# VH-VL binders against RecQ-mediated genome instability protein 1 (rmi1): the designs that were tried, part 19

Target 1, 235 residues: RecQ-mediated genome instability protein 1 (rmi1), of Schizosaccharomyces pombe (q10160)
Amino acid sequence: MNQTTTLSTELTELGVRVQNRWLQSLLDYLAKKHSTGANTTPQLVMQYLVASDIRESTTSEGAAPYIVSEQHNVRIENTMLLQIVRVREIGISIVNQLEYLNDLEELKKLKGQKVIRLVHDESGDEEQNDDDGLTEAQDAVQKGSELKKMCRLILEDSNGQRFWGLERKPIKGIQLSTKLGTKLLVKNVLVRRGVLMLDPNNTTILGGSIEEWDKDYFPKRLIEELKGELSKTKA
Below, E stands for the ipSAE of ESMFold2; O stands for the ipSAE of OpenDDE; V2 stands for 0.75 times the mean of E and O plus 0.25 times the DockQ between their complexes.

## First folded at step 8 (VH-VL; framework fv_mosunetuzumab)

Design v5 (from u5 with heavy chain S105G; at its last look DockQ between E and O 0.60; V2 from the best seeds 0.00; counts 0 for: pae E 5.3 > 2)
Fold by OpenDDE, look of step 8:
Structure v5 (fold): chain C 235 residues (1-235), chain A 122 residues (1-122), chain B 112 residues (1-112)
Amino acid sequence: as target 1 above (235 residues)
Amino acid sequence: EVQLVQSGAEVKKPGASVKVSCKASGYTFTGYYIHWVRQAPGQGLEWIGWINPNSGGTKYNEKFKGRATLTADTSTSTAYLELSSLRSEDTAVYYCARGLWYSSGFHLFDYWGQGTLVTVSS
Amino acid sequence: DIVMTQSPDSLAVSLGERATINCKSSQSVLYSSNNKNYLAWYQQKPGQPPKLLIYWASERESGVPDRFSGSGSGTDFTLTISSLQAEDVAVYYCQQYYSTYTFGQGTKVEIK
């Protein structure tokens, strides 16, 4: 059996239908790495898949079977592979969100400055890598989770159809800091007025990101977008 | 063997258009991006844009937006670069390159065409 | 656009000696999510197209001799030829593919 066919079958069992051409390209890439060509696993492929644009990497079989925006009180039974284009918290005031995001930006600047200082001080003092910075970042992410109420998503399928998703119930891992391009498996989802009703029972986070979308977005660009929205509301 | 074979040298007048071809062989044409890069005489490399032969999707360097048009013919496994409103500064060797991709927006140029010299002179 | 700057512009090295080329990016090309540097090195011989040598800052392309190595992270990168051979006479380019695609100005490597 062709390695491509075997991998494709295994990935299908995981609810992901890959394009053969994309998979071949990936295998060619991996073959360039002398050590990994012989040991391509579905798990490894999945790591690259979640980092891909699903419009390029996956087939239309995982796309929405309908024009979602035209549907009302329809349940989509099929499992869909979707990627997050945008995340908005709609349960918290924009002002409160901005305050939070500004604090995060300041923390990032401080961490970046510490790394630069460590490179220049050739002085041999083994200062203990304060693992505390990672813990603070984790705590900040945890604090972000505490701020979560309800997110509205712009989702995109493999055909490039964009539609809204709304959390009906909080889904762990969906928050303001969620990376753009994060992949979701959505199954048996109810559509109301063209919006997917998302909850933990119908939504699984696969992870990943599209770097082109996500880089430099959080928190800086998000802050700018929120400021823009705030200004429009006052006008 | 993977090969990209480009069309021959072109001489054009200012204001004219040029169309360079890149014929791909030895691999699945729709499985990879085609990038275009140019190099002025004695100068460095400048990225023009890419095309996805499968979808027809394109991305351009902002510098070439509106002047460069990338196309691909899957039936012949040939990619095309058309550059309009030519200027003397457009005198360069134009290369096509295969873009190996696994994620959006990040390609490795692992195979190149031999290049096509385009001379723009009055 | 991320600007790539190489140093030196030209390098003359004796056969069998080490050649070192530096490349700096105006912005970090390290992606935090995968901890990879989106940096490549190309070799271009006269009358030929560029050839991919190194990708992800330190990974060698298939068929590239072991004497070629890439190092660095973030904004500072180095291509090293441990023992220069006659066939290594070329112009070398660094490239970032982190945001669009930009190249360094090139470094000409010659035999001394």
Scores: ipSAE 0.314, ipTM 0.743, lowest interface PAE 2.2, mean pLDDT 88
Fold by ESMFold2, look of step 8:
Structure v5 (fold): chain C 235 residues (1-235), chain A 122 residues (1-122), chain B 112 residues (1-112)
Amino acid sequence: as target 1 above (235 residues)
Amino acid sequence: EVQLVQSGAEVKKPGASVKVSCKASGYTFTGYYIHWVRQAPGQGLEWIGWINPNSGGTKYNEKFKGRATLTADTSTSTAYLELSSLRSEDTAVYYCARGLWYSSGFHLFDYWGQGTLVTVSS
Amino acid sequence: DIVMTQSPDSLAVSLGERATINCKSSQSVLYSSNNKNYLAWYQQKPGQPPKLLIYWASERESGVPDRFSGSGSGTDFTLTISSLQAEDVAVYYCQQYYSTYTFGQGTKVEIK
């Protein structure tokens, strides 16, 4: 009956503990935008929630139960809602990562040139050469251009506590291009030396981002950050 | 009904400080950011900064960083702008505005206070 | 750093006629991930604070009459008042909220 209470209960069943004041502001916005009483579903609320900063949108009940960095060989059985602050590839040298990112930028130039060449190039018998060249560039970007060995994440809970997460096994959707602010549900995770041991069985990617963090980040700001990290390593 | 009611006009000397209040009503105060915008006589609008009344977090236009201080008192649903080291070019109408929620980090100004004229003269 | 430029600076339009205001941004305000233009239009009547009219470039705020419409994408935007009424005499501002918050210089709309 009470729309806020009902939605909050339903979201909690999905592993998300929403702040009442945040949910109210969303409901006010939706009611004002539609000018009528629309039935708001938990799925619709989730769409807005994954685009939010969980420090504002969720309660501490989904946060880490203690200071994670001080723990060793413990298991957090509860489900935590976390957001990705940073992604780092730690199985590949920074120099090689920078070369990869620069190559990705060069392939963007090839994509931009295709429209112009298609308009100006009217020799079209046996398109195998042109199709073969474009297909190779597309394959390199889509299949051979994803550089991944092992990612380490900086994760943040609703209380603003930040801690490390390490991919124990590859998790699909976690790579250098993963949007900052991506939301994760993490359950039954082992903590070793203050680090969450992540794998596909204990980690569910909800998606989303934090626009302020993610806008114009990949690859340009990532390149800047990696160059800065390389300079500090040599100093 | 959403309302933002600001304090009255102020006359200040160069080098002084001014503190403008913005009392909110008709909505959950801690659920929305409060922005401050000014308008010099005969000129357009200039954003000063925002405050999140729930956390106390702030962000400032770099032009005002170090001189502007945004605060909020949740018990009275009131936001404050304090501007120090006043100069004659700070003469303007100062508005508070509620940020319309859309997504993290970006808020439109859907409700505005009536404005507070601050005059800086010797 | 996104500069917003409006044209014209002032506009005189007969009652019932169409008023058109242009706004250009120095950089695109279209965020490709959600396909939204982070652009708003405000109305400021004499002696009053600004009032939000349009957001996301084309979405009318609650209570805004249908005669107000917004269009455009990327860097070029237009506010149209399809049939000007006496209460529409105001200064109109475009505003980007893609990267911080900047306003155009304003367009004064008057009755001819």
Scores: ipSAE 0.285, ipTM 0.666, lowest interface PAE 5.3, mean pLDDT 84
ESMFold2 (binder alone), look of step 8: mean pLDDT 92; pTM 0.928

Design v6 (from u5 with heavy chain N52Y L100I; at its last look DockQ between E and O 0.43; V2 from the best seeds 0.00; counts 0 for: pae E 5.8 > 2)
Fold by OpenDDE, look of step 8:
Formats: structure tokens, sequence, C-alpha cells
Structure v6 (fold): chain C 235 residues (1-235), chain A 122 residues (1-122), chain B 112 residues (1-112)
């Protein structure tokens, strides 16, 4: 059995239908990188997959079978592989979100300045284990989770169809700080008025991101977008 | 061996269009991106855009949007750059390059064509 | 667009000596999520296309001699040729692939 076929089968069992051409390209790359012919595992492939654009890496079999925006009170039984294009928190005021995001931006600036200073000060003093930076980042993530109420997502399938997803119940890992391009498996989901009704039972986060979308987005661009929305509401 | 072989030099008048070809061999054509980069005489490198032959997806430098058209023929493993409304400033060597990714949405150019000189003169 | 600026524009170095080329980006090309610098170095010899030398600021492409090394982070990067060889005469370009693709203006390396 061709390595490609075996891997494709295993990935299908995980709910991911990979394009054979994309997989072959990846295998060729890995073969080049690893002279020793290291066994490519489904897990390794998945790491690259979640970093990919699913329009390029996956087949239409994992796409929405319908024009989602035209559906009402329809359950999609198929497992869909989707990627997050946008995340909005709709359960918290924009003002409160902006306050939170501004605080995060300031913290990031401070951390960036510390790293630059450490590189220039060749002076020999003691490795203070800045374990504190990891704890602050964890605390920021925890604070982010505390701010979560309800997210609305723009989702995209392998065919490039975009549609709305709404959390009916909080899904762990879906928040304002969720990376754009994060991959989701959605199964047996109800569509109401063209919107996917998402909950922990029908939505699994695979992870990853599309770097082109995610780079410099959080929090800076998000802040700008929210400010823009706020200005429109006042007009 | 991976090879990208481009079409020959072109001389065009202002306002005309040029179509440059890039034939790929030695690898799975549909599995990699093809980028186009140009270099004016004695100048630096300028990115034009990329195509993903598998999907036909494209991305363009904003500077070339509307004038550049990237296409690919998977049956012949050939990529094409068409540039319209040519100007004297478009005089350059045009390169195709294979785009590889290392767990990134952005690509590195590991193999290049030999280049195609396009001269735009009245 | 991220602007890449190289220095110097030209460099003459004796055979066997160290050549150093600097590259600055107008914006950081460090991606915080993976802590990688989206910077590459290319070598272009006369009449030839560019050749990839370094990627991720410091990783050598396959087949590139050990005398080539890349360093730096954020906005400041350096390509070093530890011992210049005759075959190293070329124009060198830094490139960012963090946001679109932009190149430095090039640095011509010649033998003194």
Amino acid sequence: as target 1 above (235 residues)
Amino acid sequence: EVQLVQSGAEVKKPGASVKVSCKASGYTFTGYYIHWVRQAPGQGLEWIGWIYPNSGGTKYNEKFKGRATLTADTSTSTAYLELSSLRSEDTAVYYCARGIWYSSSFHLFDYWGQGTLVTVSS
Amino acid sequence: DIVMTQSPDSLAVSLGERATINCKSSQSVLYSSNNKNYLAWYQQKPGQPPKLLIYWASERESGVPDRFSGSGSGTDFTLTISSLQAEDVAVYYCQQYYSTYTFGQGTKVEIK
C-alpha cells in the first residue's frame, strides 16, 4: 500500500480528507528534510495540515454539502473541516473588549522591550529565570477565558464557502485570542437561518492557524476593527 | 532533478501584452507554488505574485493587480505569466520560482527558472 | 510593505577574509507564535537567477557551504561569509517573507 494511501486513510479516520497532491508534496518535502526517511506519521501530517489553507490541502468531501446561508432548520450530518476567518465576541461590550485588548497590547510591548535589552546588555549578571513572562501570558489567557461569553465566527470550508457560526454553548478554545485559520471539525450541526449552531458536542478544535491571516492581527488589528465598529454604531 | 525552464526573450511595444512560460520538471507540479519575480536591469528583485497549480489559486502584488495574470496548465506542468499594458518600466528579466513552505503560509524560493528578458521599447 | 535595506551596497574583501552584509527591515519579521524570523538570503551570480542560501534568518539551505551563516532577529540581520572564496563573488539579497515578499536592494561582493 502506497504510503500516501495509508496516511490518507488514517487521516480520514480522524475526519480529515487530505488532497493526495498536497500530501505527496508534503512527503517530498519531509523526505528532503529528513535524509533518513523518517516514517511520516498521521500526527506529523496533521501538524502541517492545521497550518495550511484547507482550500489547498483538503478535498471537497469535508466541505459543507449545501449553501449554508440558504439553509434553515437543517442538520448537516456530515463531518466538516472548517477554518476560522474571524472571531467576534458578541456577549461583551465593545468598550470592555477594547479595554482588555489595549492592556494586552501594552503588555506585549513591554515584553518586546525586555528581550531587546537582554540582547544588548552583554553584562554577565544572573539568569533570572523570567518564568514570570510565561505566567503572565498564562494569566492573560486565563483572563481572556474569563471574558468569554459568546463568540460569533466566520467560517470557511475547503470550497471557500464562508458562513457564520454561533456558539450556543461556550466552546473551550474559542475566544477573541483564537488564532485566525484555526481548524475545526464540525459534525451533526444544526443550521438556523444560515448560521451554524456550534457547541462542544458538535465542534472539535484541531488547532493551527493561517499565518497570513493571523500575523499581527491580535490584538492590534482587532482593536482597529472594533474601534471602527464602535464608530459606526455611534453614527 | 528539479528544473524550471522559461520561454525565450521577448520584445514588445508599449501597451502590448507579453506571456512568459515556465515549464516545471523533476517534481510534482501541483504540489508546489510557482512564484514570479522580476528584476529590472541593474536593479533589485520585485515579487509579482504566485499561483498554486493544484487549485489555481493566485495572489498578486497589489502593484500588478489588474495587469498580471497567472495561469497554470497541469497537463504540461507549465506556469504562465501574462502582463498587459506594458510600459518601459516593465523592462526586466522575469523569473519563475518554485515556492516551498516550511509550516508557513509564506514560501521560500528554492528553485528558479533561468529568467526571461522582456524588453519594452517604442 | 516592509522595506528591506542592506548595507553596504558594495563590499570588497580579500580571499579568505570575512565578509559581512547587514539587512534591516522597516518592521519586525519575527512571528511571535513560532519565534521564527521570516528572513531569507539569496545569492545571485551574473547572468543567473538568485539562489536560496539562508532561511529563517539562520538556517542553511541544503548544499550551502558552512562558510555561509545568517544571524539576527526582529529587524536587524546579518549574512556572514567566514572565508570568502572566488566563487562567492555575487550580489546578495535579503528577503522578508513575513508579509508579502520584498527584497533588499542587494549587496555586491567582490574580491579585493
Scores: ipSAE 0.422, ipTM 0.788, lowest interface PAE 1.8, mean pLDDT 89
Fold by ESMFold2, look of step 8:
Structure v6 (fold): chain C 235 residues (1-235), chain A 122 residues (1-122), chain B 112 residues (1-112)
Amino acid sequence: as target 1 above (235 residues)
Amino acid sequence: EVQLVQSGAEVKKPGASVKVSCKASGYTFTGYYIHWVRQAPGQGLEWIGWIYPNSGGTKYNEKFKGRATLTADTSTSTAYLELSSLRSEDTAVYYCARGIWYSSSFHLFDYWGQGTLVTVSS
Amino acid sequence: DIVMTQSPDSLAVSLGERATINCKSSQSVLYSSNNKNYLAWYQQKPGQPPKLLIYWASERESGVPDRFSGSGSGTDFTLTISSLQAEDVAVYYCQQYYSTYTFGQGTKVEIK
């Protein structure tokens, strides 16, 4: 068995169906970097693969078996390799999401300055409940946590088909700041009304990104996209 | 041995089109991007676009959209640049170059063709 | 568009001496997620196509002599030839690949 066949077999055991021509071009590149002939491991290949566009790096055997948008109440039993095109929070209003993102940007601008909280401490209102006057957005910024309830994803397979995925339960690592092009393995997923029903049991995050999609996206371009979406719902 | 061999020099009038060929050998043609870069006399380098011969996918520098067309023939391992509506400022040496993956979305040029001089004069 | 500006436009250096070429980008070419600078250097000798020397700002391409080194980060980059040799007479270009591909205007290096 040659090196590409061996690596392809090992990657398939990890749920990834790599194109032989892509793998060969990677091996040619790596040989230039390691003139001593160091062995290439499937772990090293995976680092490059999660940083790739799976339309070019993987075969259709890991793609959706049909036009997903036309399906209802079916289960895709096989493992699919998908990449995230977009992430949207749908359990929190767009206005609150914009507040969150703008507050993050304002905090960044104040980096060289002491942050001063101008609050009248002499008010007698204190700590009777969890509501201290902060919105969910303001609370997330103060805590340094992600603003998260429930995300809807635009997903893409190796054939370039795009379809919706909906978080049925929170999946750790999926939030507004998730890098565009992040790779997912999705197995045994229910399709309802053309949408993949995602949860932590059927979704594994491999990581990665597509540099062209992700560079300079979060939060500036996301803010612009959300503003555009908000204006459409008012029209 | 990796080689990119380009077609010969061309002389064209303004308003005409030119088609430059780039024949690849010594590697799997469909596994690599082909980029086109030009260099006007006494000037620097300007990227035109790329083609991925496996899929036929292309990307163009905005300056050349609508005038440049990149194609590839996988049966002959040949890439083509066609540039239409030629102007005198299109006079340049046109290079093809093999792109190898040095990042997930962008490539660097490890092998270059010898260049094709295109002269546009009335 | 990321504009790449080199300095000087031309440089005369005695054999065995150091040559230093600077390159400035109009925007940062550092991708903070991987901490890599998307910058390359090319050498072009008369009548020849360009040849890749340096990528990721500081990594030498295979077969490039040790006297060539790259440094810098973000917007400011330097190519250094530690001991100029006769075969190093060429035009040198910096190139960003952070957002599409743009080249500097070139720096001609010649022997004094």
Scores: ipSAE 0.224, ipTM 0.684, lowest interface PAE 5.8, mean pLDDT 86
ESMFold2 (binder alone), look of step 8: mean pLDDT 91; pTM 0.920

## First folded at step 9 (VH-VL; framework fv_mosunetuzumab)

Design w1 (from u5 with heavy chain W101Y Y102W; at its last look DockQ between E and O 0.55; V2 from the best seeds 0.00; counts 0 for: pae E 3.3 > 2)
Fold by OpenDDE, look of step 9:
Structure w1 (fold): chain C 235 residues (1-235), chain A 122 residues (1-122), chain B 112 residues (1-112)
Amino acid sequence: as target 1 above (235 residues)
Amino acid sequence: EVQLVQSGAEVKKPGASVKVSCKASGYTFTGYYIHWVRQAPGQGLEWIGWINPNSGGTKYNEKFKGRATLTADTSTSTAYLELSSLRSEDTAVYYCARGLYWSSSFHLFDYWGQGTLVTVSS
Amino acid sequence: DIVMTQSPDSLAVSLGERATINCKSSQSVLYSSNNKNYLAWYQQKPGQPPKLLIYWASERESGVPDRFSGSGSGTDFTLTISSLQAEDVAVYYCQQYYSTYTFGQGTKVEIK
């Protein structure tokens, strides 16, 4: 059995249908990195898959079977592989979100400055475990999770169809700080007025991101977008 | 063996258009991106854009938007760069390169064509 | 656009000696999510297209001799030829592929 076929089969069992051409390209890359392409596992492929654009990496079999925006009170039985294009928290005021995000931005700046200063101060003093800065960032992310109420998502399938997803119940890992391009498996989902009704029972987070979308987005660009939305609401 | 073979040298007048071809062989044409890069004489490298031969999707350097058109023919495994409104500054060797796709939307240029000299002279 | 700046513009090194080329990006090309530097090095000989040498700042392309190595992170990168060979005479370019694709101006390596 060709390595590609075996991997494709295993990935299908994981709910992911990869394009053969993408998989081959990945294998070629991995062969460059590792002298023996023989050690490619489905798990390794999945790591790259979740970092890919599913429009390029996956087949239409995991796409929405119809135009979602035109559907009402329809359940999609198919397992869909989706990627997050945008996340909005709709259960918290924009003002409160901005306050939180601004605090995060300031923390990032402070950390960046500390790293730059540490590189310039050649003085031999002991690497105090900057574990505290990582813990603060983790705490900030944790605080972000506490602020979570309800997210609205723009989702995209492998065909490039975009549609809305709404959390009916909180899904762990879906939050304002969720990386753009995060991959979701959605199964047996109800569509109401063209919107996917997402909950923990029908939505699994695979993770990942699309670098082109996610780079420099959080929190800076998100802040700008939210400010723009706030200004429109006041007008 | 992976090969990218480009069309021959071109001489054009200012304001004209040029179309350079890049024939790919030795791999699945639709499995990789094709990038275009140019190099003016004695100068560095400048990225023009990429095409996905499978989808026909393209991305351009902002500098070339509106003047550069990337196309691909899957039946012949050939990519094309058309550059319009040529100027003397467009005199360069134009390269096609295979874009190796792995996990990101970004690619490594692992194979290159031999280059096509385009000379723009009055 | 991320601007790539190489130094020096030209380098003359004796056979068997170390050659070092620096590349600086105007912005970090380190992606925090995967901790990879989106930086490549190319070798270009006269009349030939560029050849990929190094990617992810430090990973050597297949078939590239061990004397070539890449290092650095963030904004500062280095290509090192540990023992210059006659065949290494070329122009070397750094490239970022973090945001679009931009190249350094090149460094000409010659034998002294």
Scores: ipSAE 0.361, ipTM 0.755, lowest interface PAE 1.9, mean pLDDT 89
Fold by ESMFold2, look of step 9:
Structure w1 (fold): chain C 235 residues (1-235), chain A 122 residues (1-122), chain B 112 residues (1-112)
Amino acid sequence: as target 1 above (235 residues)
Amino acid sequence: EVQLVQSGAEVKKPGASVKVSCKASGYTFTGYYIHWVRQAPGQGLEWIGWINPNSGGTKYNEKFKGRATLTADTSTSTAYLELSSLRSEDTAVYYCARGLYWSSSFHLFDYWGQGTLVTVSS
Amino acid sequence: DIVMTQSPDSLAVSLGERATINCKSSQSVLYSSNNKNYLAWYQQKPGQPPKLLIYWASERESGVPDRFSGSGSGTDFTLTISSLQAEDVAVYYCQQYYSTYTFGQGTKVEIK
């Protein structure tokens, strides 16, 4: 009957519990934006919600039920809505990750400049199989694929609690280039030593970002962060 | 009808402080951010900062950090800018403006107050 | 900070003719992930607060007449008034909202 109540109910069926004040402000904006009445659907609201900060847009009913970092061998059966704060590749050395990211930046600069290129014949496959990690970075750049083995995430719930998530099995769409603020639905997840054990069966990527976090982050600011982390491990 | 009504003009001496009010009506006050922008005579617009009336969170232009204080009173639907250690260069019209709450970036100023002239003179 | 520079500083245009205002940012305001330019245009009439005209570089705010249009991408942007009306006499500001919020110095539009 009430448009906000109806939409909130429909969004809850999609796994998302919106703050009423956030929904009202969005509906006010959409009414102003459209010269004629348009039917606001839960699908349209979801497009804006995944681009939001869930600390403002959603309620604590979708948050973690306790302090996750203090838990051992428990299972969270309920569905949580989470946003990605950081992504780190932990199955590939930081040095190789930096090489990969720097190579992407150099390729980006060449596209922005006039470059005269000679065609080269590649030698046989004998020379590619003697590297301890450089071949993986070079292969990813050459093939245009993501550098990926196993990611660890910093996740945040609607209450602002941050905790670790570790890929137990690769999740498509989780890689170094994943936008900061990407929304996840996580259900029936095992917590071990305060870490969510993520896999494709318990994790659904809704998408989105938080633009204030993500703008100018990948790859330049990621490179700087990784350099800082490398320096601390070498001390 | 959305309205932002600001307090009246003020004349201050250098070194004093000023507090400008911005009373909101016609919308849910805690559902939007309030930005403050100033305009010195014959000059362009300069962003001062924003406040989230729902949480009390603030962000400041570094130029004003330490001198500007943004507050909000949800019971009266009123936002405040306090600027301390006034200098003659602070003579300007000070505006409040409503920013989008549903966006993660708060980047559009859709409604503006009428402005408050603050004159700093010896 | 991203510096916004407008040209010209003032512009005199005959009634019914085209007015063109340029805005250049010191850094790109294009967010590559969503392919949107974080640029807005404001109109400020004498004795009034600014009013939002254009956002996302080219999107008109509701209620803004069709004679106003925005274009450009990255660092170079243009506001065009296709047929200047008497009520369009104002100062026009571009504003970036990519990183904090900075405004151009303004362009005063007058009728010749």
Scores: ipSAE 0.458, ipTM 0.749, lowest interface PAE 3.3, mean pLDDT 86
ESMFold2 (binder alone), look of step 9: mean pLDDT 91; pTM 0.921

